# VH-VL binders against Uncharacterized protein B0228.1: the designs that were tried, part 34

Target 1, 207 residues: Uncharacterized protein B0228.1, of Caenorhabditis elegans (q09220)
Amino acid sequence: AVVTPSIENHKMENASVTISKVPISHRPRGFTAGSDSKKLAVQRFKLLISDFLSDAQLSKSIDVAAVGMHKGKSMDDILDDVYTRLRRTLSTKQISELAKAQKGLVEDLDEKSAKLVKARVKRMIVYSFDPAAEQIHKYATRPSMAFALIAETINERFVGSVKDLIRDVLTPKEYDIFRKHYHPHIFKLDNIGNNTEAVRTTTHETF
Below, E stands for the ipSAE of ESMFold2; O stands for the ipSAE of OpenDDE; V2 stands for 0.75 times the mean of E and O plus 0.25 times the DockQ between their complexes.

## First folded at step 21 (VH-VL; framework fv_utomilumab)

Design d6 (from c5 with heavy chain I50Y; at its last look DockQ between E and O 0.46; V2 from the best seeds 0.00; counts 0 for: pae E 2.8 > 2)
Fold by ESMFold2, look of step 21:
Structure d6 (fold): chain C 207 residues (1-207), chain A 125 residues (1-125), chain B 108 residues (1-108)
Amino acid sequence: as target 1 above (207 residues)
Amino acid sequence: EVQLVQSGAEVKKPGESLRISCKGSGYSFTDYWISWVRQMPGKGLEWMGYIYPGYSDTNYSPSFQGQVTISADKSISTAYLQWSSLKASDTAMYYCARHEAYDYLWGSYEPFDYWGQGTLVTVSS
Amino acid sequence: SYELTQPPSVSVSPGQTASITCSGDKLEDKYAHWYQQKPGQSPVLVIYEDSKRPSGIPERFSGSNSGNTATLTISGTQAMDEADYYCQVWDTSRDHVVFGGGTKLTVL
């Protein structure tokens, strides 16, 4: 008799201090859907994600997320769905860049610390988007309406707050190492005291 | 459900070539890395190398670099281990095993969750 | 080249606790995984990430990792636990897999 074991979920519990939810300055009001709504949502997510992903890859990722939010799936499940589909579209160059970033993170920390850092970053993204996902589930009567609601909810202040929370859940050393290997080519993690540079390309705002 | 099915036992002579196979089923073949592992008679497990079939990316143990070729055909969900010229010292059991290939952003190094049944290769004069 | 060392054999009586060690430099910084191989069978994952148990593996299997040593512990050892046990890590600097030499567990 053969027994086939399975592997437990890779998520890890966070034992850190209580962190305030990312403020959303107003309820979503964009209940209109259309091609421009998805384009705007892509533009808004680029404030968080660099040009590492193509517009097509990001658009598909937003499609998966919007459907999940409309159906009321947990943000953890939504992110897993997005990553499962996204990685099937990554080029060899994109895979190599992600592998280099992971290897650098592990070299500068260690295997266990690197996994904890990545888990905390992922947890902050989940924490930040949960309220928005709940609002989209409540108010989007159609999956296509979720694109407009995503674009209306995700603004520069929201993105800035997400980046601040990512920094807050890491020690200064962990953050510097994470940033060294992921910024700017994978994540945009600027605005550590460089407010003069923000004027030329992107404005970062904090609450 | 998830299965890794290897090709049958082989009896060969020194100098002959050989290719053995590992067919994955019950899962998305290109979502997992495949390693080959040698076990000589009465000995322990030795990692030979891996392939990521989604992009045909390979990595070899220094002990096996240049000694074998690892490849895959994703259209039939099959990984291969190949010798151009067998030696008597290649007599062993050969396993394939998979590990999950996470998205590279949030993933980590993973254990081998499923193993093939093994292919016994006997090389004798 | 990273190396793992295991004792060649461990013997226990039925019902006793078996401990199988795996040693390596700075092993506490790595995740250790453990495989059971019964005679004539393929290896089976029994512990991953130092201490996590896959579904279907009995609760009597547990693991730990501190300092330079990871330990697979089997409480209430049964005759069916007689097997070879291998620890495994990733050498992340080279993206290589490393196995320990294996430990034969005998249940007398």
Scores: ipSAE 0.483, ipTM 0.774, lowest interface PAE 2.8, mean pLDDT 83
Fold by OpenDDE, look of step 21:
Structure d6 (fold): chain C 207 residues (1-207), chain A 125 residues (1-125), chain B 108 residues (1-108)
Amino acid sequence: as target 1 above (207 residues)
Amino acid sequence: EVQLVQSGAEVKKPGESLRISCKGSGYSFTDYWISWVRQMPGKGLEWMGYIYPGYSDTNYSPSFQGQVTISADKSISTAYLQWSSLKASDTAMYYCARHEAYDYLWGSYEPFDYWGQGTLVTVSS
Amino acid sequence: SYELTQPPSVSVSPGQTASITCSGDKLEDKYAHWYQQKPGQSPVLVIYEDSKRPSGIPERFSGSNSGNTATLTISGTQAMDEADYYCQVWDTSRDHVVFGGGTKLTVL
């Protein structure tokens, strides 16, 4: 009796990130919705992505993302668009860093496994931003509003959840390898304040 | 339509310099890598190296390192392969081929999806 | 350096299945690509990522990759399939492209 493991489709409960309708009226005095929101979004993205990207690069990436979200593009397409734009502006040093990380990942895993790991990470990012993108598409009347909503969406809790999701979707080994090559210089994978990531000492209980 | 058009056949003498070209059209030239591949008469394909025209980043096969120079002019969507001093042993067909720029974040290495028609280089005394 | 080994030649009768092998160390951990080259022509991609077909490539072309061997299979081989076939991988450790030695397929 080949017990087909019932892949229990754990319905990942759509954590509906209720983007609270920040009433336009409660805009802190002096917050120019467009430029300040974008700056804030840039800063918030730095919670997930390291400083290997310049603020200018991040800003342009957010432009692409905001417009994409506003237009109702899929997050997958948006990420591809962002990458397409970004790669054209990357310095040789930045490229080298990415290449080095990739090389290391492939060396520790293999080409196929590395691709799968990255695909899973990408999926988790997409999954995490999908609700926000949908709301932005629905409620943002202009791209400038999208910046504000993006900035509002990206907070420590949100970023933490993304990091946790990435960790959970990867095996411990895959995660360790991924972290080894991408953290912290490319991705900040550690949660702010939880320095106690216990080294899962795989106590090989030698039975 | 995506096309790679190479320069015409060359007949040279040993010791002469040569630059052959590969012009891309129908796509964003800076978004793809161009590799050069040598095929000696009756022999197999040999990867020589590649260039990413967007950054002028080059990588060479160890066998061709220092033997040739790969370059590109993105303003005219053209890649080049050049010799400072040809040898009789350089007699071969040379192909340029396109492959998608590596997605450093999410992607993998891509195959050569388009090839030039080849440039025959004959080096004889 | 990473090396790929192909048989120098394979012969098949029309309508028969041709199998061309490409061997390399832990090749299953890499994506293998295949190119067809007819006499006097440029190479053409026929299989990528072990088993995927580009647009315009007949369904009779298939690929697999297991263990240390990638295989290009041509079912119902036709006279027009007579060509040289090359496998290719990326040596990710060096960021180098590696071709096999090529296999001449003869349709008898």
Scores: ipSAE 0.442, ipTM 0.770, lowest interface PAE 1.6, mean pLDDT 87
ESMFold2 (binder alone), look of step 21: mean pLDDT 92; pTM 0.947

## First folded at step 22 (VH-VL; framework fv_utomilumab)

Design e1 (from z1 with heavy chain Y102F; at its last look DockQ between E and O 0.65; V2 from the best seeds 0.00; counts 0 for: pae E 2.7 > 2)
Fold by OpenDDE, look of step 22:
Structure e1 (fold): chain C 207 residues (1-207), chain A 125 residues (1-125), chain B 108 residues (1-108)
Amino acid sequence: as target 1 above (207 residues)
Amino acid sequence: EVQLVQSGAEVKKPGESLRISCKGSGYSFTDYWISWVRQMPGKGLEWMGIIYPGYSDTNYSPSFQGQVTISADKSISTAYLQWSSLKASDTAMYYCARHEAFDYLWGSYEPFDYWGQGTLVTVSS
Amino acid sequence: SYELTQPPSVSVSPGQTASITCSGDKLGDKYAHWYQQKPGQSPVLVIYEDSKRPSGIPERFSGSNSGNTATLTISGTQAMDEADYYCQVWDTSRDHVVFGGGTKLTVL
């Protein structure tokens, strides 16, 4: 009686990670479109997300994003538009840095896994900015209002949430590898308060 | 419609110089990479090198490094393959092929989606 | 240097399924692309990213990639499918394009 082991096809239940839509209850507070909203957006971006790009590059990118949001384009399309425009203005040094990061990522993960990791990161960014884009589309009547809303969206809490989301959708290994190659110069992935974890990775090499 | 049009067939003698061309049309020339591929008579495809016309970045196969020069003129949407001194062994069909610019942010290695019609180069004494 | 190996030739009867293999070290971790070249013509992309079909390519063409082997499959092979087929990958370590040696498909 050859007991054919019933390979229980454990249906990996696609745990639909119900990403609970954090209700951004931000009632449109009277956006005083200050004359410096765009500048503020650039500064906050550099401080909280990435200082890899120049002020001029970021300014133009924000222009493209603001217009896209105002027109009701998808965030995916907006990011692609921003990237398409941005890549034409990148310096040789910037290109080299990106290429190096990509090469390292692929070496550590392989080509397919690296692509999937980046795709997941992009999706999380798109997901996170969708509410802001919707608000801008609905309520922004002027470019200055769009800039103000973008600037308001880019804050420590929001960026922290995005970083956490990215961490959650990647495996620990994937996240560590991604961080290894992209943090801090291309993407600031560490939370401002967690300077303690960067110190822990350096201490394990000394023992 | 996207097209890559290559220069006509060439008959040359050993020691002569040659430049062949590949002109792109129907798309943004600076947004795509151009590779050159050699195919000797009755043989397979051999990748020679690549150029990004947007900033003239080039990379060569080790087998072709120093043997040929790849260049581009973005003002006329044209890529070039050049020999300073031809050899009989350079007799082959040469193709240019397009692929999308590498996405360093989101990660994609694109295939060659469009090919030129080929340029036959014959080198004989 | 990264190398791709293909059988030099494959023969199939009309209506049967043809399979062309491409082998490389950890090829499954890379994206494989496939090109068809008919006599006197330029290569044409028939499969990209292991299993995707470009617009205009018949549904009988399919692809897979796992382990060390990528496979181009042609179901219901037709006489018009007689051609040379090449697999291709990017060697990310050197940023080089690598072609297989090519496979001649004969429809008998």
Scores: ipSAE 0.085, ipTM 0.686, lowest interface PAE 2.4, mean pLDDT 85
Fold by ESMFold2, look of step 22:
Structure e1 (fold): chain C 207 residues (1-207), chain A 125 residues (1-125), chain B 108 residues (1-108)
Amino acid sequence: as target 1 above (207 residues)
Amino acid sequence: EVQLVQSGAEVKKPGESLRISCKGSGYSFTDYWISWVRQMPGKGLEWMGIIYPGYSDTNYSPSFQGQVTISADKSISTAYLQWSSLKASDTAMYYCARHEAFDYLWGSYEPFDYWGQGTLVTVSS
Amino acid sequence: SYELTQPPSVSVSPGQTASITCSGDKLGDKYAHWYQQKPGQSPVLVIYEDSKRPSGIPERFSGSNSGNTATLTISGTQAMDEADYYCQVWDTSRDHVVFGGGTKLTVL
């Protein structure tokens, strides 16, 4: 196949700057906001959230987030709303896995440091999604349009930037410990898509 | 108004069974963990164990493991502390207390923000 | 089995500053919480997360925690502050609650 290289976008990207300057690239034009948009939004969120959550849990979480963004709620309030509803649907196994991760984090750091690490991670999620939420509030005339805008905004590069921000806000020790206990089963923290695929494409035997 | 209302005082004989209760109101019962705390006459507070009523998940102090049973009925917002065979040394005041359920993703271990009024259990022959 | 130690009693004159200590191995790495219990009453939270006051607790109550020692401080102590005071932490390795033995504060 004929391939065009696109190596530079992930090399030169400054994760902090990218998040702060990422508007919706365009508003959907004739895009349906029904089941197709929601299905795409769920797929896009799986790039950040592992298989830890079921499709039903993800779908409900995205519903809560989309309604909150449409109504102009702050991302802090939206995350709290999502977790409050999600918590009641978690299985015994999911709770045990979260508790084990938290216990490991506390054991390897201490109670106070673990709380600060988690607060910084949450703050980066707020920071990274806040511009998208503002765009959705301004331009989504219906909650269902929020799905389309979410799906358009949340791509592999955006997710990679969120992961980079989380790594950058923590010390190397804090990040290694957080990753040890949360990755990959709760959060996907390693980036995918080095320039190897672009090289394979240009060598003719890849996609 | 958040309240934890415990069952009334009990007078029992050694070897008898007993179940005392702690009913929560004014909040979402399954959003909080409930601990039971013993206070022997003139003594300090002793943590006995904790239950998360949403899952009936229980954790006991080593001093009380196998000595009592902690349970909950979330349909009536009530936690229970139960003895299968009371001893005279079980004579004490028993409190229930709640703390916010762990936000395992963003939160921390929380203090006890509300306490029941206490249930006096007297065990004597 | 994490252990907390408190002095059995502390006496102060009215208006004096009372200090109630709570000792434990690496206690400064844990959040300490404090409860007040008056005779015949249930405990009441007065300080949480080392130094935070719940709504309704007077500013004369303060707390600190570093090293192996947490301290509850009551400035301008009043007769109504006479009570038993308990420190509390979580033993997070076992998800257990640990109370100190309690300190009886006498004001006179």
Scores: ipSAE 0.483, ipTM 0.768, lowest interface PAE 2.7, mean pLDDT 82
ESMFold2 (binder alone), look of step 22: mean pLDDT 92; pTM 0.944

Design e2 (from z1 with heavy chain D103T; at its last look DockQ between E and O 0.28; V2 from the best seeds 0.00; counts 0 for: pae O 4.2 > 2)
Fold by OpenDDE, look of step 22:
Structure e2 (fold): chain C 207 residues (1-207), chain A 125 residues (1-125), chain B 108 residues (1-108)
Amino acid sequence: as target 1 above (207 residues)
Amino acid sequence: EVQLVQSGAEVKKPGESLRISCKGSGYSFTDYWISWVRQMPGKGLEWMGIIYPGYSDTNYSPSFQGQVTISADKSISTAYLQWSSLKASDTAMYYCARHEAYTYLWGSYEPFDYWGQGTLVTVSS
Amino acid sequence: SYELTQPPSVSVSPGQTASITCSGDKLGDKYAHWYQQKPGQSPVLVIYEDSKRPSGIPERFSGSNSGNTATLTISGTQAMDEADYYCQVWDTSRDHVVFGGGTKLTVL
């Protein structure tokens, strides 16, 4: 009696990570669209997300994003539009740095895994900005209002949440490799509070 | 408008040296890669090698390594393919083609979006 | 070395759908690009990143890539579509460009 072991097909239940939509309960407070909202958005982006791009590049990218959001385009399409425009303005140095990062990512993960990691990161960004895009589409009557809403969206809490989300959707190995090649210059992935761990790794080599 | 203009057809004898050119216009020449592609008569496309004019980085197909030299002069937006000693077997159409470098943030490896018109090289005794 | 394999020729009647395949090890993990070359002309990009169309390319051209095979599909094939078609990928391990052997599409 050859007991054929019933390979219980454990249906890996696709745990639909119900990413609980954090209800952005913030009723649009009277957004005084200050003349400097776009500038603020650029500054916050450079401070919290990436200082890889120039102010001019970011300004133009924010223009494309603001218009896209106002028109009700999907965040995926908006990011693609921003990318398409941005890549045409990159310096040789910037191109070289991005190429190096990509090459490193592929070398450490392989081509398939690298592609999947980037796709997941993009999806998390899209997901995170969707609520803001919806608000802008619904309530922004002027470009200045769109800029203000973008600037308000880009804050420490929000960016921290996005970073955490990226960390959560990647394996620890994937995250470490991604960080190795993209942090800090292309993407600031460390939370402001965790700067203490980067200092600890440098001190162990000196003893 | 983006254009790649190649040098004219060449007729040479075995043992002679040759350099053909590919001039880019309508874009930032130093920010894009240039590849050379061989096509023998009635045959398929063969990638020969690549150069990034911005810092003159080159890479060759193993089959063409040491057989040809790829170079660029960024001051005149021109890439070159050179033979020190031609063979009859070098008779072919040669194309230059442009492509963007690597995947950026969330993009893809870029295709050859623009091609030169080709340079016919004939090597006969 | 990474290799791409294409059928040497494909024939289709006008108005029918043509399918040209490109096979490679784990090709679905890569991005495939497709080029059209007519006699006496330079290659022209017709599909990039598996399924995207450049500006000016007709909607009848489409592409897919999964497993070990990328496919260029031409719906409602026209006489003007008769050409050689080449698939292309990057071998990231060596930083090399790889072309398929090419497929001659004949519209009968």
Scores: ipSAE 0.047, ipTM 0.678, lowest interface PAE 4.2, mean pLDDT 85
Fold by ESMFold2, look of step 22:
Structure e2 (fold): chain C 207 residues (1-207), chain A 125 residues (1-125), chain B 108 residues (1-108)
Amino acid sequence: as target 1 above (207 residues)
Amino acid sequence: EVQLVQSGAEVKKPGESLRISCKGSGYSFTDYWISWVRQMPGKGLEWMGIIYPGYSDTNYSPSFQGQVTISADKSISTAYLQWSSLKASDTAMYYCARHEAYTYLWGSYEPFDYWGQGTLVTVSS
Amino acid sequence: SYELTQPPSVSVSPGQTASITCSGDKLGDKYAHWYQQKPGQSPVLVIYEDSKRPSGIPERFSGSNSGNTATLTISGTQAMDEADYYCQVWDTSRDHVVFGGGTKLTVL
């Protein structure tokens, strides 16, 4: 990513965001369908998005998502399928941590605002992944090929864009409160920055 | 298809123990919290406490803390309400009711969408 | 400990609009739910999240919630609507359920 026009910023009302950042012809040579691709998707998810879930929980979630994307299911339905399976495997500690985050969000906002904040975050995830899911449906000749396409989608640039959308869809106060209770253990909301460049920037601009 | 079926009416004497049951069917039992609600004769609904059957995690109303025990056996999809020593003032209708668990990532504090038929408990000498 | 207050009774003529209130501190910041209980029967959910109607509940049931007051409204009230009505919220600081005292709706 070398140049990005900024004219799209004035259209940010959750209706006209463009995320055409998946290069169809740009596939890494080391990635093919199968278990290596799924392990890579798990590793990237934990690095960029969240290490809240175990490898086994993530592997199963990716299985469910890959099948759904291959079949052309909507991201809303895919997320519902994943959560239906996942919630039965959560540990007592994971459930307690989700409950604590929910209580903190409600305490700092209120019940209605907390629910709306979480709904908006979920909507941005769905919005961001819908185009990639459509491409996976069109180009994966079998469900196992979807693993490679999922791993390719989960990269620093794309995940960074999703995190930016989450920040933009919330007020600064809503974002700070959501971040306070969910970051970093449940959701990683900071980007893994450019270490060559970010050392000076993050030291002077963190507030 | 969703049902909460409670155990039958009970007639007991003060000082006796009692356990009543609420069996869920037609849904995944561990996906829902179960509350117990008391209704004394001619009175309103009083929330007694709640259990998450998957982990036996409970929370009691202050009015009922130490007065009753709420438990569950997920292998038979059943929640329980029990007294170690009944009082005449425990005479009431007891309902179980479910709501979706709010502790998941996208969860919220949900209403009671299904109720049991009630268990009438009568405590008299 | 969060409390909800309801009037003990409300009377309406058949075909008229019934309005049942539920009051609590900052109730508009909470989702209010409403249950109908007919004599000898279990409660039934009729309105949830202030204004949403479950499948099978007639359109004449509606709800609102703002400020300190939630309201259950029954338009075109019928004799079969005669029942006790309870509002309910969560006290989210304690993870406790709170019911209002109930309102007996009489259709004369």
Scores: ipSAE 0.439, ipTM 0.751, lowest interface PAE 3.3, mean pLDDT 84
ESMFold2 (binder alone), look of step 22: mean pLDDT 91; pTM 0.939

